# Designs tried in a protein design chat: VHH binders against Putative polysaccharide deacetylase (cda1). Part 30

Target 1, 320 residues: Putative polysaccharide deacetylase (cda1), of Schizosaccharomyces pombe (o13842)
Amino acid sequence: MYETRDLTGNAGKPVDTNPWPNNSKIAVSFVVNYEEGGERSLLYEDEGFETFLTEAGLMPFPNRPVRERSIESCFEYGSRCGFWRILNLFKKHKVPFTCWAIGQAVEKNPVVVGAMEEAGCEVGSHSHRWINYEGVPPETEYEHIKKSVQAIQKASPSNSAPRSWYTGRASLNTRKLVCQVYKDLGLPQPFDSDEYNDDYPYWVADPLASKPGAEDDKGLLIVPYTLEVNDMKYAVAPGFCNSDDFYTYARDAFDVLYEEGLEGAPKMMTIGLHCRLTGRPGRFRGLQKLMEHITSKEGVWVATREQIAQAWSAKHPYKA
Key: E = the ipSAE of ESMFold2; O = the ipSAE of ESMFold2 at other seeds; V2 = 0.75 times the mean of E and O plus 0.25 times the DockQ between their complexes.

## First folded at step 18 (VHH; framework vhh_7pa5_2)

Design w2 (from r2 with S30E D31S; at its last look DockQ between E and O 0.57; V2 from the best seeds 0.00; counts 0 for: pae O 10.4 > 2)
Fold by ESMFold2 at other seeds, look of step 18:
Structure w2 (fold): chain B 320 residues (1-320), chain A 127 residues (1-127)
Amino acid sequence: as target 1 above (320 residues)
Amino acid sequence: QVQLVESGGGMVQPGGSLRLSCAASGFTFESYAMSWVRRAPGKGPEWVSYISSGGGWTRYADSVKGRFTISRDNAKNTLYLQMNSLKPEDTALYYCARSDFTKYRGTSSFSYHFDYWGQGTQVTVSS
């Protein structure tokens, strides 16, 4: 895997069969990252405090053996307040999101899984810790992947294992390791979102197959994610200064894809959210505006990533 | 209470084989990665082999690759080490150890973290 790059994709050709139900012109995936409790801290015997996607903006990951309680407190806002504010908005509009849940964060606050399931949301996995997995030994990453699946399943009232996967700061080993863990647990292969490179799901070769195209190659469905229509831009450069920056950018991205769908090329869009960022009241206004815009239009399917994966696979099955 | 009990050690001649077992109790065995660690006379502990909680990922010290095979039976809560082509330098007290990788220290160098160990079983390879 990753020995070459696919710079071609569909070469600009629209798909020939609309995979979205009710002839929808766009599939919209809202994603809520639930990371609070999985971030770096001396409390968890890490080498330093968390510096990524905080109110302090972009900081390096220094080896500083201290706790930064202000940063920890900001994360706690996400789990104590921001998550619930966001969940209530989605319940009000009667549309679902997919959660990227960090396994350790779930262990420390398992009630959120049941709340999301009750609201009709999908709980996917964000691995076990919220750290950079590049350079983490493969056997350690394997165990993190497994622990996250088990933590989410244990917290799930329906005993559901996550069907969607996103690591984010992944290693070159991550995709294969995720598939291996699911196989070892006797679970169906997950849908992989550790790509940012298309407005459609697409198939790649099964990382566990003997070789691409072999009889044991059952494929792996990629459901791309985003770092650009993402509230992380409140905390990194180039940043959103206020909620209207987020709203305007996300609205414009939606309108472009919606218009392409009206012209016969219906695509998918992802919107990334973080409990501790958009959950703050001033930022939350931007999400409220966006939700009103999106839900006011006809031909819009707001769906979980599992639903998108299933709809796509039904119309565009893998051909080894 | 976590317990790990090794067995299957003994004396063998060079080139012989032994199969070690480790009976686990007091915890959900299938949720933990496991390792074999050995202590030769006059030396400190040496990691020998690792197996993931599901059994799908294994790793070996260079000194035993191709000769030793780690396996597990999660239904029987048992860890195994098949040792073939034994050499005098394999003489050691062999321990079954439970791994807790959730305590990984960020971007640090590769390391194994063990929280429980068995009592060990002696393997002696002597001409």
Scores: ipSAE 0.000, ipTM 0.426, lowest interface PAE 10.4, mean pLDDT 90
Fold by ESMFold2, look of step 18:
Structure w2 (fold): chain B 320 residues (1-320), chain A 127 residues (1-127)
Amino acid sequence: as target 1 above (320 residues)
Amino acid sequence: QVQLVESGGGMVQPGGSLRLSCAASGFTFESYAMSWVRRAPGKGPEWVSYISSGGGWTRYADSVKGRFTISRDNAKNTLYLQMNSLKPEDTALYYCARSDFTKYRGTSSFSYHFDYWGQGTQVTVSS
């Protein structure tokens, strides 16, 4: 796996069949990352406190093996307030999002899963901890993947296992390990979002097949994610200084893809959100403006990643 | 309480086969990775094989690759080791061992850790 790169994709050619319902000109996936309680902490036997995608990422905090209550408190705002503020906005506009849920965060606050299901949102998995999996042994990563699926399923009033997957800071083993865990649990393969490289879903060979193209190769659907139309840019440089920066960037990305759809190339777009970031009132205004812009347009399908994957695969099935 | 009971050991000629079993009770078997560990006469413990809690991810010591196959049946709470092409150097007391790999401490070093063991089953390979 990863011995070669696919630098070609569709070579700029639009897909031959529009998979989006009602001949929509764009499919829009809002993603809410629910990470609060899965981050690094001495409380969880980690070596230090979390600084990534926090207020600390933009401030000169001393790097020491201590607890930093100020940063922990910022995460708590995400779970106590930010998540609910964002959820209520989506309920008001009657459109869904997909959640990347960290398994440990779900274990520590399971009510969020039922709330999202009731609102028609999809709960996907973000693995078990919010850490960098590059250095995690595959034995441990396997068990984290499995534990996250079980945690989300246990918290689910419908006992649903996640159908969509995103690790983010993944290892070279992650994709194969995820597929192996799902097979071992007797679950359908998840839709994999650990790519950032296209405006369409696309198929790759099943990592568990004996070899690409073999009779046991059932394919794996990639549903790309984003690091740029993403509120993480409030917490990294060069980034967003205020909510207008987020709104205008995301609006412009939407307008470009929407215009391409009107001209015969309907695509998908992802918008990444974090409870502790956009959930702050001053930043939240940018999301409100974006929601109003997107939902005012004709021919826009705001959907979960599972819905996008299902619509795509129905019109563009895998051919081994 | 956790119980691990090995069986299936015995005496076999070089080139022969044995299948070891380990019956597990007192815990949720399917939540834990399992290993086989052996102790040859006059030697310390040697890790032999590992299997993930779901059964699909396995590892083998170089000395047994291609000859031994680890498997598990989570519905029966049983771990297995199929041992083929046995050699005199495989003679040892074979233990079923449980691991919890869900903890990660942020170090680059990794080793197999075992929190519970069975009493072992003797495998003797001689003519």
Scores: ipSAE 0.592, ipTM 0.853, lowest interface PAE 2.1, mean pLDDT 92
ESMFold2 (binder alone), look of step 18: mean pLDDT 80; pTM 0.801

Design w3 (from r2 with S53T; at its last look DockQ between E and O 0.75; V2 from the best seeds 0.00; counts 0 for: pae O 11.4 > 2)
Fold by ESMFold2, look of step 18:
Structure w3 (fold): chain B 320 residues (1-320), chain A 127 residues (1-127)
Amino acid sequence: as target 1 above (320 residues)
Amino acid sequence: QVQLVESGGGMVQPGGSLRLSCAASGFTFSDYAMSWVRRAPGKGPEWVSYISTGGGWTRYADSVKGRFTISRDNAKNTLYLQMNSLKPEDTALYYCARSDFTKYRGTSSFSYHFDYWGQGTQVTVSS
């Protein structure tokens, strides 16, 4: 797979049928990344401390084989405070999010799964560790994928396995391995979010089929994610300096897609959040403003990624 | 107590076939990925093949691809290695090993850990 790239997509054509319920002009997926406890640390037998999407910025020297408690402490803010602050906001506005939950983070703090389910949120999988899976042996990645599904299901009061998938720093093997794990566990194929390349879901060939278009090709639904309408920009350059930067960018992205929907091309939008980043009070104000803006508009469907995938599939079934 | 018992080894001529078995006891077999590892005379351990917990994912060393097939029967707690087109270079003591992928050491470090091994079964390919 990935021998070729699809640079064409739908060639700028709108979809023929609005898949969103109540003739909604936009489907909005808020995503909360729950990564705290899955990041690199010598405590977890990693070779160094975490350096990605932290408050510390760039270090004078490369990562070292030591623990860095300041970095670990910043992640702990996400699990201890930021997660709950964000969850309470969504409960107040009575709209759901989808969580990308790291399996090891769930194992170390399982109560978050039940809290999210009680609030009507979807708990998807972010794999087992928060690491770069490029270069990880396929058998190790397979076992990580399986462990993450099992950890989330075990922590789930409803015994629910994740239906939505995002690895992020994926390998070229990831998509096929995820599908294989789900098949081996007897679970329906997940909805795959390891793409960033469109404003609506779309089908690809089933990675497990004998060949694309064959009788055994049941398709795989891609529900794209985002690296740009994403609070990770607080922690990378060029990025957001304050909560108004985040709010203004996300608002403008929403307004553009909403206006396109009003003109007959309804699409989806994703907004990526991290507990340790937007959960900080100063940044949180931007999310509050965005939530007020989005929920004040008519014809907006704030939904989980599973709901979006199901609505899309009902109106746009796979044709092998 | 975890036990892994290999069988099915023996002496065969080049081009012949053997089927190795590994009987597992003392743990929930279906919860663990399994591997075959071999040790030729005068050499260190060489990983041969891997199979996932449910059997849906397999991997082979380049030296045995297309000739060896790993499988498992979780109902019978048994791991298998079908060895075809055997070569003198396949002569080794073959071990059944339980994989432990719970240990990962950092951003670029990967450790193959086998927490339990069998006693091994000898495969000798000569005429």
Scores: ipSAE 0.005, ipTM 0.421, lowest interface PAE 10.2, mean pLDDT 90
Fold by ESMFold2 at other seeds, look of step 18:
Structure w3 (fold): chain B 320 residues (1-320), chain A 127 residues (1-127)
Amino acid sequence: as target 1 above (320 residues)
Amino acid sequence: QVQLVESGGGMVQPGGSLRLSCAASGFTFSDYAMSWVRRAPGKGPEWVSYISTGGGWTRYADSVKGRFTISRDNAKNTLYLQMNSLKPEDTALYYCARSDFTKYRGTSSFSYHFDYWGQGTQVTVSS
């Protein structure tokens, strides 16, 4: 795996069959990252405090071996307030999101899983900790993946395991390890979102197959994610200064893909959100405006990543 | 309390085979990843092999790849190590170890944690 790169995709050609229900011109996936409680802290025996996607800005000595309560407090806003504010908006508009849930964050606040399920949202996995997995030994990463699946399933009133997967700061081993954990647990292979390279799902060879195209190659569906239509840009440069920056960028991305759908090339779009970022009232206004824009249009399907994966694979099955 | 009891060691000629077993008790075996670790005479411990809780993911030290196979039978609470093409360099006391990889502290340090060990079984490879 990763020994070659697919720089071609469909070479700009639209897919032959629209898989979206009701002849929809775009499938829209809202994603809510639930990370609060999984971030770095001395409380969790980490070497320092969290510095990524925080309100802290430029910090002198950002990796000191101390507790940074201001940053921890900002994460706590996400779990205490931001998550609920965002969930209530989706309930009001009667559309679902997919959550990337960190296993440790779920263990520390399990009520969020039931709340999301009751609202019709999908709870996927974001692995067990919110850290960079590149340097983590494969056997440790395997156990983190398994623990995150079990934590989410344990917190689930329906005893559901996550069907969608996103690590983010992944290793070269992550994709194969995720598939191996699901196989070992007797679960269906998950839909993988650790790619950023297309506007629709696509198949790759099963990482567990003996080789690509072999009889044992059942495929793996990729449902790409985004780092640009993403509220992380409030906290990284170049980024958003106010909620209108977020709204305008996401609206323009939606309008381009929607227009392409009207012209016969219906695609998907992802919008990434973080409880502690967009959950702040000033930023939340941008999400409200975006929701009004998207839900006012005909031919728009707002769906979970599992729903998108199922609709796509029904019309575009894997052929090894 | 937690017990791990290794067996199946012995004296073998170079090129021979042995199958080690580890009987586990005092804990839910299927909840834990397991490893084999060995100590050659006068040497410190050397990690040999790892197996995940369900048995679907395995890893081997470079010195034993292609010759050793780790497996487990969760119904029997037993860990195994099939050792083929044995060499004199494989002579060691072999331990069954319970893995606690949930305590790994991030990406800046590479380490393995084992919380319980057996007493070991001796493997001697000599002509």
Scores: ipSAE 0.000, ipTM 0.354, lowest interface PAE 11.4, mean pLDDT 89
ESMFold2 (binder alone), look of step 18: mean pLDDT 80; pTM 0.805

Design w4 (from r2 with S111T; at its last fold request DockQ between E and O 0.92; V2 from the best seeds 0.77)
Fold by ESMFold2, fold request of step 25:
Structure w4 (fold): chain B 320 residues (1-320), chain A 127 residues (1-127)
Amino acid sequence: as target 1 above (320 residues)
Amino acid sequence: QVQLVESGGGMVQPGGSLRLSCAASGFTFSDYAMSWVRRAPGKGPEWVSYISSGGGWTRYADSVKGRFTISRDNAKNTLYLQMNSLKPEDTALYYCARSDFTKYRGTSSFTYHFDYWGQGTQVTVSS
């Protein structure tokens, strides 16, 4: 796996059958990252404090072996306030999101899983810690993947395991490890969002098959994510200065894809959110404006990633 | 109280086979990665094989690849090592060992390490 790259995809051709219900012109996936309590801290025996996607921007002297309570406090805002503010907006508009939930964050505040399920939202897994897995040994990553699935399932009132997967800062082993963990737990293979490279879901060969195309190759569905229509841009350069920057960019991305759908190429779009970032009142206004814009349009399907994956698979099944 | 009890050792001729077992108790077996470690006469411990807590991710020392198969049955709290094509150099005391790999340690510091192991079972390969 990864010995070659697929630079072709559909070669610019729309899919031949619209998989979205009610002949929708676009499928929209809102994603809420729930990371608070999984980030780096000496409290969790990490080498230093968290420096990524914080209010502090680029910090002098990263990797110092100290706790930085101001950064921890900003993360706490996400779990204490931002998560609930965002959840209430989605409840008001009666549309769902998918959560990328960090397993350790769920262990430390399990009530968020029930709250999301009650609101009709999907709780996917963001692995166990919010760290860069590229350098993590596969032996450790396996156990993190498994712990995250079990933590989310334990917190779930319906005892649901996550069906959607996103590591983010993944290793070259991550995809195969995730599939192996799900198989070992007797769970259905997850939908993988550790790609950023298309406006359609698409199939790849099952990483656990004896070889691509063999009888045991059941495929793996990729449901791409985004690092650009994403409120992380409030915290990285070049980024958003204010909520209108986020709103305008996300609106324009939506309008382009919506127009392509009207012309016969209905696609999907993802919007990435973080509790501690867009949950701040000044930034939250941008999400409110975006929600009003999207929900004012006909032919828009706001859905969970599981729903998108299922609709896609029904019309575009895997062919080994 | 963590307990690991190995069995299945014995004397076998070169080219023969043995199956080692390790009965685990006193902890949630399915939560832990497991390894086999061996100590040959006059030598220090040598890691032989690893299996993930769920059973599906395995690794082997180069000296045993293709000949040994590690497995586990989490319902029976038992770890196994199927040893085929045995060689005189495989003669050793074989230990069942438990690991907690959930702690992040960085890539430059990873080595197989163990927090508990049993008393071992002797494997002797001689004609």
Scores: ipSAE 0.711, ipTM 0.895, lowest interface PAE 1.5, mean pLDDT 93
Fold by ESMFold2 at other seeds, fold request of step 25:
Structure w4 (fold): chain B 320 residues (1-320), chain A 127 residues (1-127)
Amino acid sequence: as target 1 above (320 residues)
Amino acid sequence: QVQLVESGGGMVQPGGSLRLSCAASGFTFSDYAMSWVRRAPGKGPEWVSYISSGGGWTRYADSVKGRFTISRDNAKNTLYLQMNSLKPEDTALYYCARSDFTKYRGTSSFTYHFDYWGQGTQVTVSS
């Protein structure tokens, strides 16, 4: 796998002129990352404290083998305040999101899973820890993947295992390991979001098949994610200075894709959020404005990634 | 108390086959990765094979790859090693070993490590 790259996709041609329910012109996936309690810390026997996607994200902080309480405190704001502020907004507008939930974060605050399920949101997996898996041995990554699925399922009032998957800082083994864990647990393959390369779901060969196109190749549905329509840009370059920057960028991305849908090429869009970032009141205003813009438009389907995957695959089944 | 009991060893001729079993008790078997480790006469422990807690991810030492197959049955709490095309150099006491690989260890080189192992079962490959 990854020995070749698909630089072509659909070569700019529309895939389907009406892929979404109710003749919708765009499918919108809001994603809430729930990472608080999974980040690096000496409490978890890590080598140092977390520096990625924090209030100190652009400052040159030398990492040391100590705890940094100010950064830990910022993550705690996400779990204590930001998550709930965001959840309440989605409940007010009666639209769902998909959560990327870190397994260890769920173990340390399981109440969030029930709250999301009650609100009609999907709880997907973000693996077990919030770390860079590129250098993690496959033996360890396998067990992390499995622990995250089990942690989410245990916290789920409906005992539901996550159907959507995103690792983020993944290894070259991640996709195959995720599929293997789901098979070993007797679960259907998840919808994989560890791609950033298109505006609609698409199929790839099943990484567990003997070879691509073989009789045992049942496919794997990719539901692309985003690093650009994503509030992580408050904490990385090129970045957002204020909530109007986030709002105008996300609005403009939505408007472009919505207009393409009106012209015969309906697509999907993802908006990535982090509890500790957009959950801050000053940044939250941008999300409020975006929600008002999107929910005021006709022909917009705000849906979970599972719903998007199911709608797409019903019209576009895998052909090995 | 964690208990691992190996069986299925014996005497075989070169080229023969054996199937080792390991009965596990005293812990949730399906939560742990498992390995076979062997100790040849006059030598220290040598890792032979690994299987993930769910059963679907496996690794083998180069000396046994293609000849040995590790498997597990989590419903029976049992680990297996199918050994084919046995050679005199495979003569050893074979141990069933348990691992917890969930701890992240940074960028240091990975090594197989074990927290419990059994008393072993003897495999002797000789005419």
Scores: ipSAE 0.733, ipTM 0.901, lowest interface PAE 1.4, mean pLDDT 93
ESMFold2, look of step 18: ipSAE 0.694; ipTM 0.889
ESMFold2 (binder alone), look of step 18: mean pLDDT 81; pTM 0.808
ESMFold2 at other seeds, look of step 18: ipSAE 0.694; ipTM 0.889
ESMFold2, look of step 19: ipSAE 0.517; ipTM 0.826
ESMFold2 (binder alone), look of step 19: mean pLDDT 81; pTM 0.808
ESMFold2 at other seeds, look of step 19: ipSAE 0.702; ipTM 0.890
ESMFold2, fold request of step 25: ipSAE 0.699, 0.703; ipTM 0.888, 0.890
ESMFold2 (binder alone), fold request of step 25: mean pLDDT 80, 80, 80; pTM 0.807, 0.802, 0.804
ESMFold2 at other seeds, fold request of step 25: ipSAE 0.646, 0.725; ipTM 0.867, 0.900

Design w5 (from r2 with H113P; at its last look DockQ between E and O 0.66; V2 from the best seeds 0.68)
Fold by ESMFold2 at other seeds, look of step 18:
Structure w5 (fold): chain B 320 residues (1-320), chain A 127 residues (1-127)
Amino acid sequence: as target 1 above (320 residues)
Amino acid sequence: QVQLVESGGGMVQPGGSLRLSCAASGFTFSDYAMSWVRRAPGKGPEWVSYISSGGGWTRYADSVKGRFTISRDNAKNTLYLQMNSLKPEDTALYYCARSDFTKYRGTSSFSYPFDYWGQGTQVTVSS
């Protein structure tokens, strides 16, 4: 796997059949990352404090083998305040999001899973810890993947296992390990979002098959994510200075895809959010403006990633 | 109390086969990765094979690849090692070992964290 790259995709060809319900011109996936409590800390025997996607941004803060309570406090704002502010906005507009939840973060604040389910949102998995898995041995990554599924399912009032998957800082083994864990647990393969490379879901070969195209190849559905229409850009460069930057960029991305849908090429769009970033009141205004813009338009389907995956695969099944 | 009890060892001619079993009790077997480790006469311990807690991810030492197969039955709390094409070099005391891989402390040096071991079962390959 990954020995070659697929630089072609559909080669710009439009899909023949609109998979979105009600002839929608765009499918919009809001994603809320719930990471608070899974980040690096000496409390968890990590080698230092968390420095990624924090209020420190790219400032030259040397990572050291100490706790940094200011950074931990900013994460706590995400779980204590930001998550709820964002959830309430989606409830007000009566549209869902997909959450990628870190398993350890769920263990430390399980009430968020039930709150999201009650609001009609999907709770997917972000693995067990919020760390870079590139250097983590496959033996450990397997058990983290499994533990995250268990943590989310245990916290779920409906006892639901996550159907959507995103690791982010993944290893070359991650995709296969995730599929293997789900198979070992007797669960349907999750929809994989560890790609950033298209405005449509698409199929790849099942990483557990004996070889691509073989009789045992059941396919794996990719539902791409985004690093560009993403509030992480408040904390990285080149990035957003204020909520108008986020709003304007996300609005313009939405308008381009919506216009393409009106012209016969309906696509999907993802908007990535983090509780501790957009949950801050000044940044939150940008999300409010975006929500008003998107929900005021006709022919827009705001859906969970599971809903998008199901609608897509019903019209475009894997041929194997 | 955690117990791991190996069985199935014995004497076998070169080229023969044996199947080792490890009965687990006192813990939730399906929560733990398992390994086989062997200790040949006059030698230190050698890791042989690993299987993930769910059973689907396995690894083998180069010396046994293609000849040995690790498996587990989580409903019966039992770990297995099928050993085929046995060689005199496989003569050793074989241990069943439990690991908790959920802890990762960010070091670049990785070693298998065995926390409980069985008594071992002797495998002797000779004519």
Scores: ipSAE 0.670, ipTM 0.878, lowest interface PAE 1.7, mean pLDDT 92
Fold by ESMFold2, look of step 18:
Structure w5 (fold): chain B 320 residues (1-320), chain A 127 residues (1-127)
Amino acid sequence: as target 1 above (320 residues)
Amino acid sequence: QVQLVESGGGMVQPGGSLRLSCAASGFTFSDYAMSWVRRAPGKGPEWVSYISSGGGWTRYADSVKGRFTISRDNAKNTLYLQMNSLKPEDTALYYCARSDFTKYRGTSSFSYPFDYWGQGTQVTVSS
């Protein structure tokens, strides 16, 4: 699989058919990461406490194999307060988001899945734990992928399995393992968001096919994600200092893509959010401003990743 | 109460085939990865094959690759090993073994965490 890189994509050419409904000029995917309860802790037999995307920012604590309750408390704010504040904003504006839900986090607070479904949001999978999967054996990663799907489905009042997938800190085996787990569970292949490299969805060969282009190659749809229009930058460098930094960056990214859509190249955009980060009141103001900006524009389709994937697939089907 | 009961062993000539079965009870079979492990006379255990809890991810020892096929039927709580092109060196007592990989962090194969296996079924390959 990753033996070569596709540095070409569309070579700067817009797609020839607008797949977005109502001749929309942009498809906007808001993503809410629900990670609280899946992070590293000695409570879960991990080697230490969580240090990534924490309220401590770039000021590391002394690293030792202990629990760090202040960090755990910051995650708890995400699940207790931040998630609900964000969900209520989307309900107020009557637009959906896609959630990347960590399976273990769902097991520890399953009510969030029903709340998101009732609000019309999509619950996708973020795998079972919020860890770096690069060094995790494929036998273990397989079982994590499966556990996350089952945890989300079990918590779902509609018994819905996730249709969208994002691991983030993935291994080179992740994409194939995800497809294999879905096949083994009798589920349709998920839409894969473990890429950051385009403003359009695009097809790759089915990782489970005998070879690319064979009769058994049904394709795999990539729906790219983002690490730059993402509130993680409150906690990593180069970072956002205040909510207006987030707002103006995201607004400017939206305006550029919206203008390209007006000029005949309608694209998609993703905005990444974390419950414990943007859910804090001071940061939340930036999301409020962004929502007002986006919803004030004509020809904007705010959609789940499943909706974007389905609209794309209908107009741009895979050719093996 | 975990039970793993192997069957399907017997005597067969070189080049022949056998199908082993392993009936599982006392646990949720579909939650666990499974392996076949064999012990030849005068030798220690040798891992033969692995299958993920959902059935779609498999591994084989080099000595059996291309000749043996592991499979499972989670509705029937049964693990299988189809053994083709059998050789005299395949003569062994064959066990099915259970693993929970959720916390496993070792390298693949020889460090697999087997927690239960049965009494085995004898496979004898001779003229």
Scores: ipSAE 0.699, ipTM 0.888, lowest interface PAE 1.6, mean pLDDT 93
ESMFold2 (binder alone), look of step 18: mean pLDDT 80; pTM 0.807

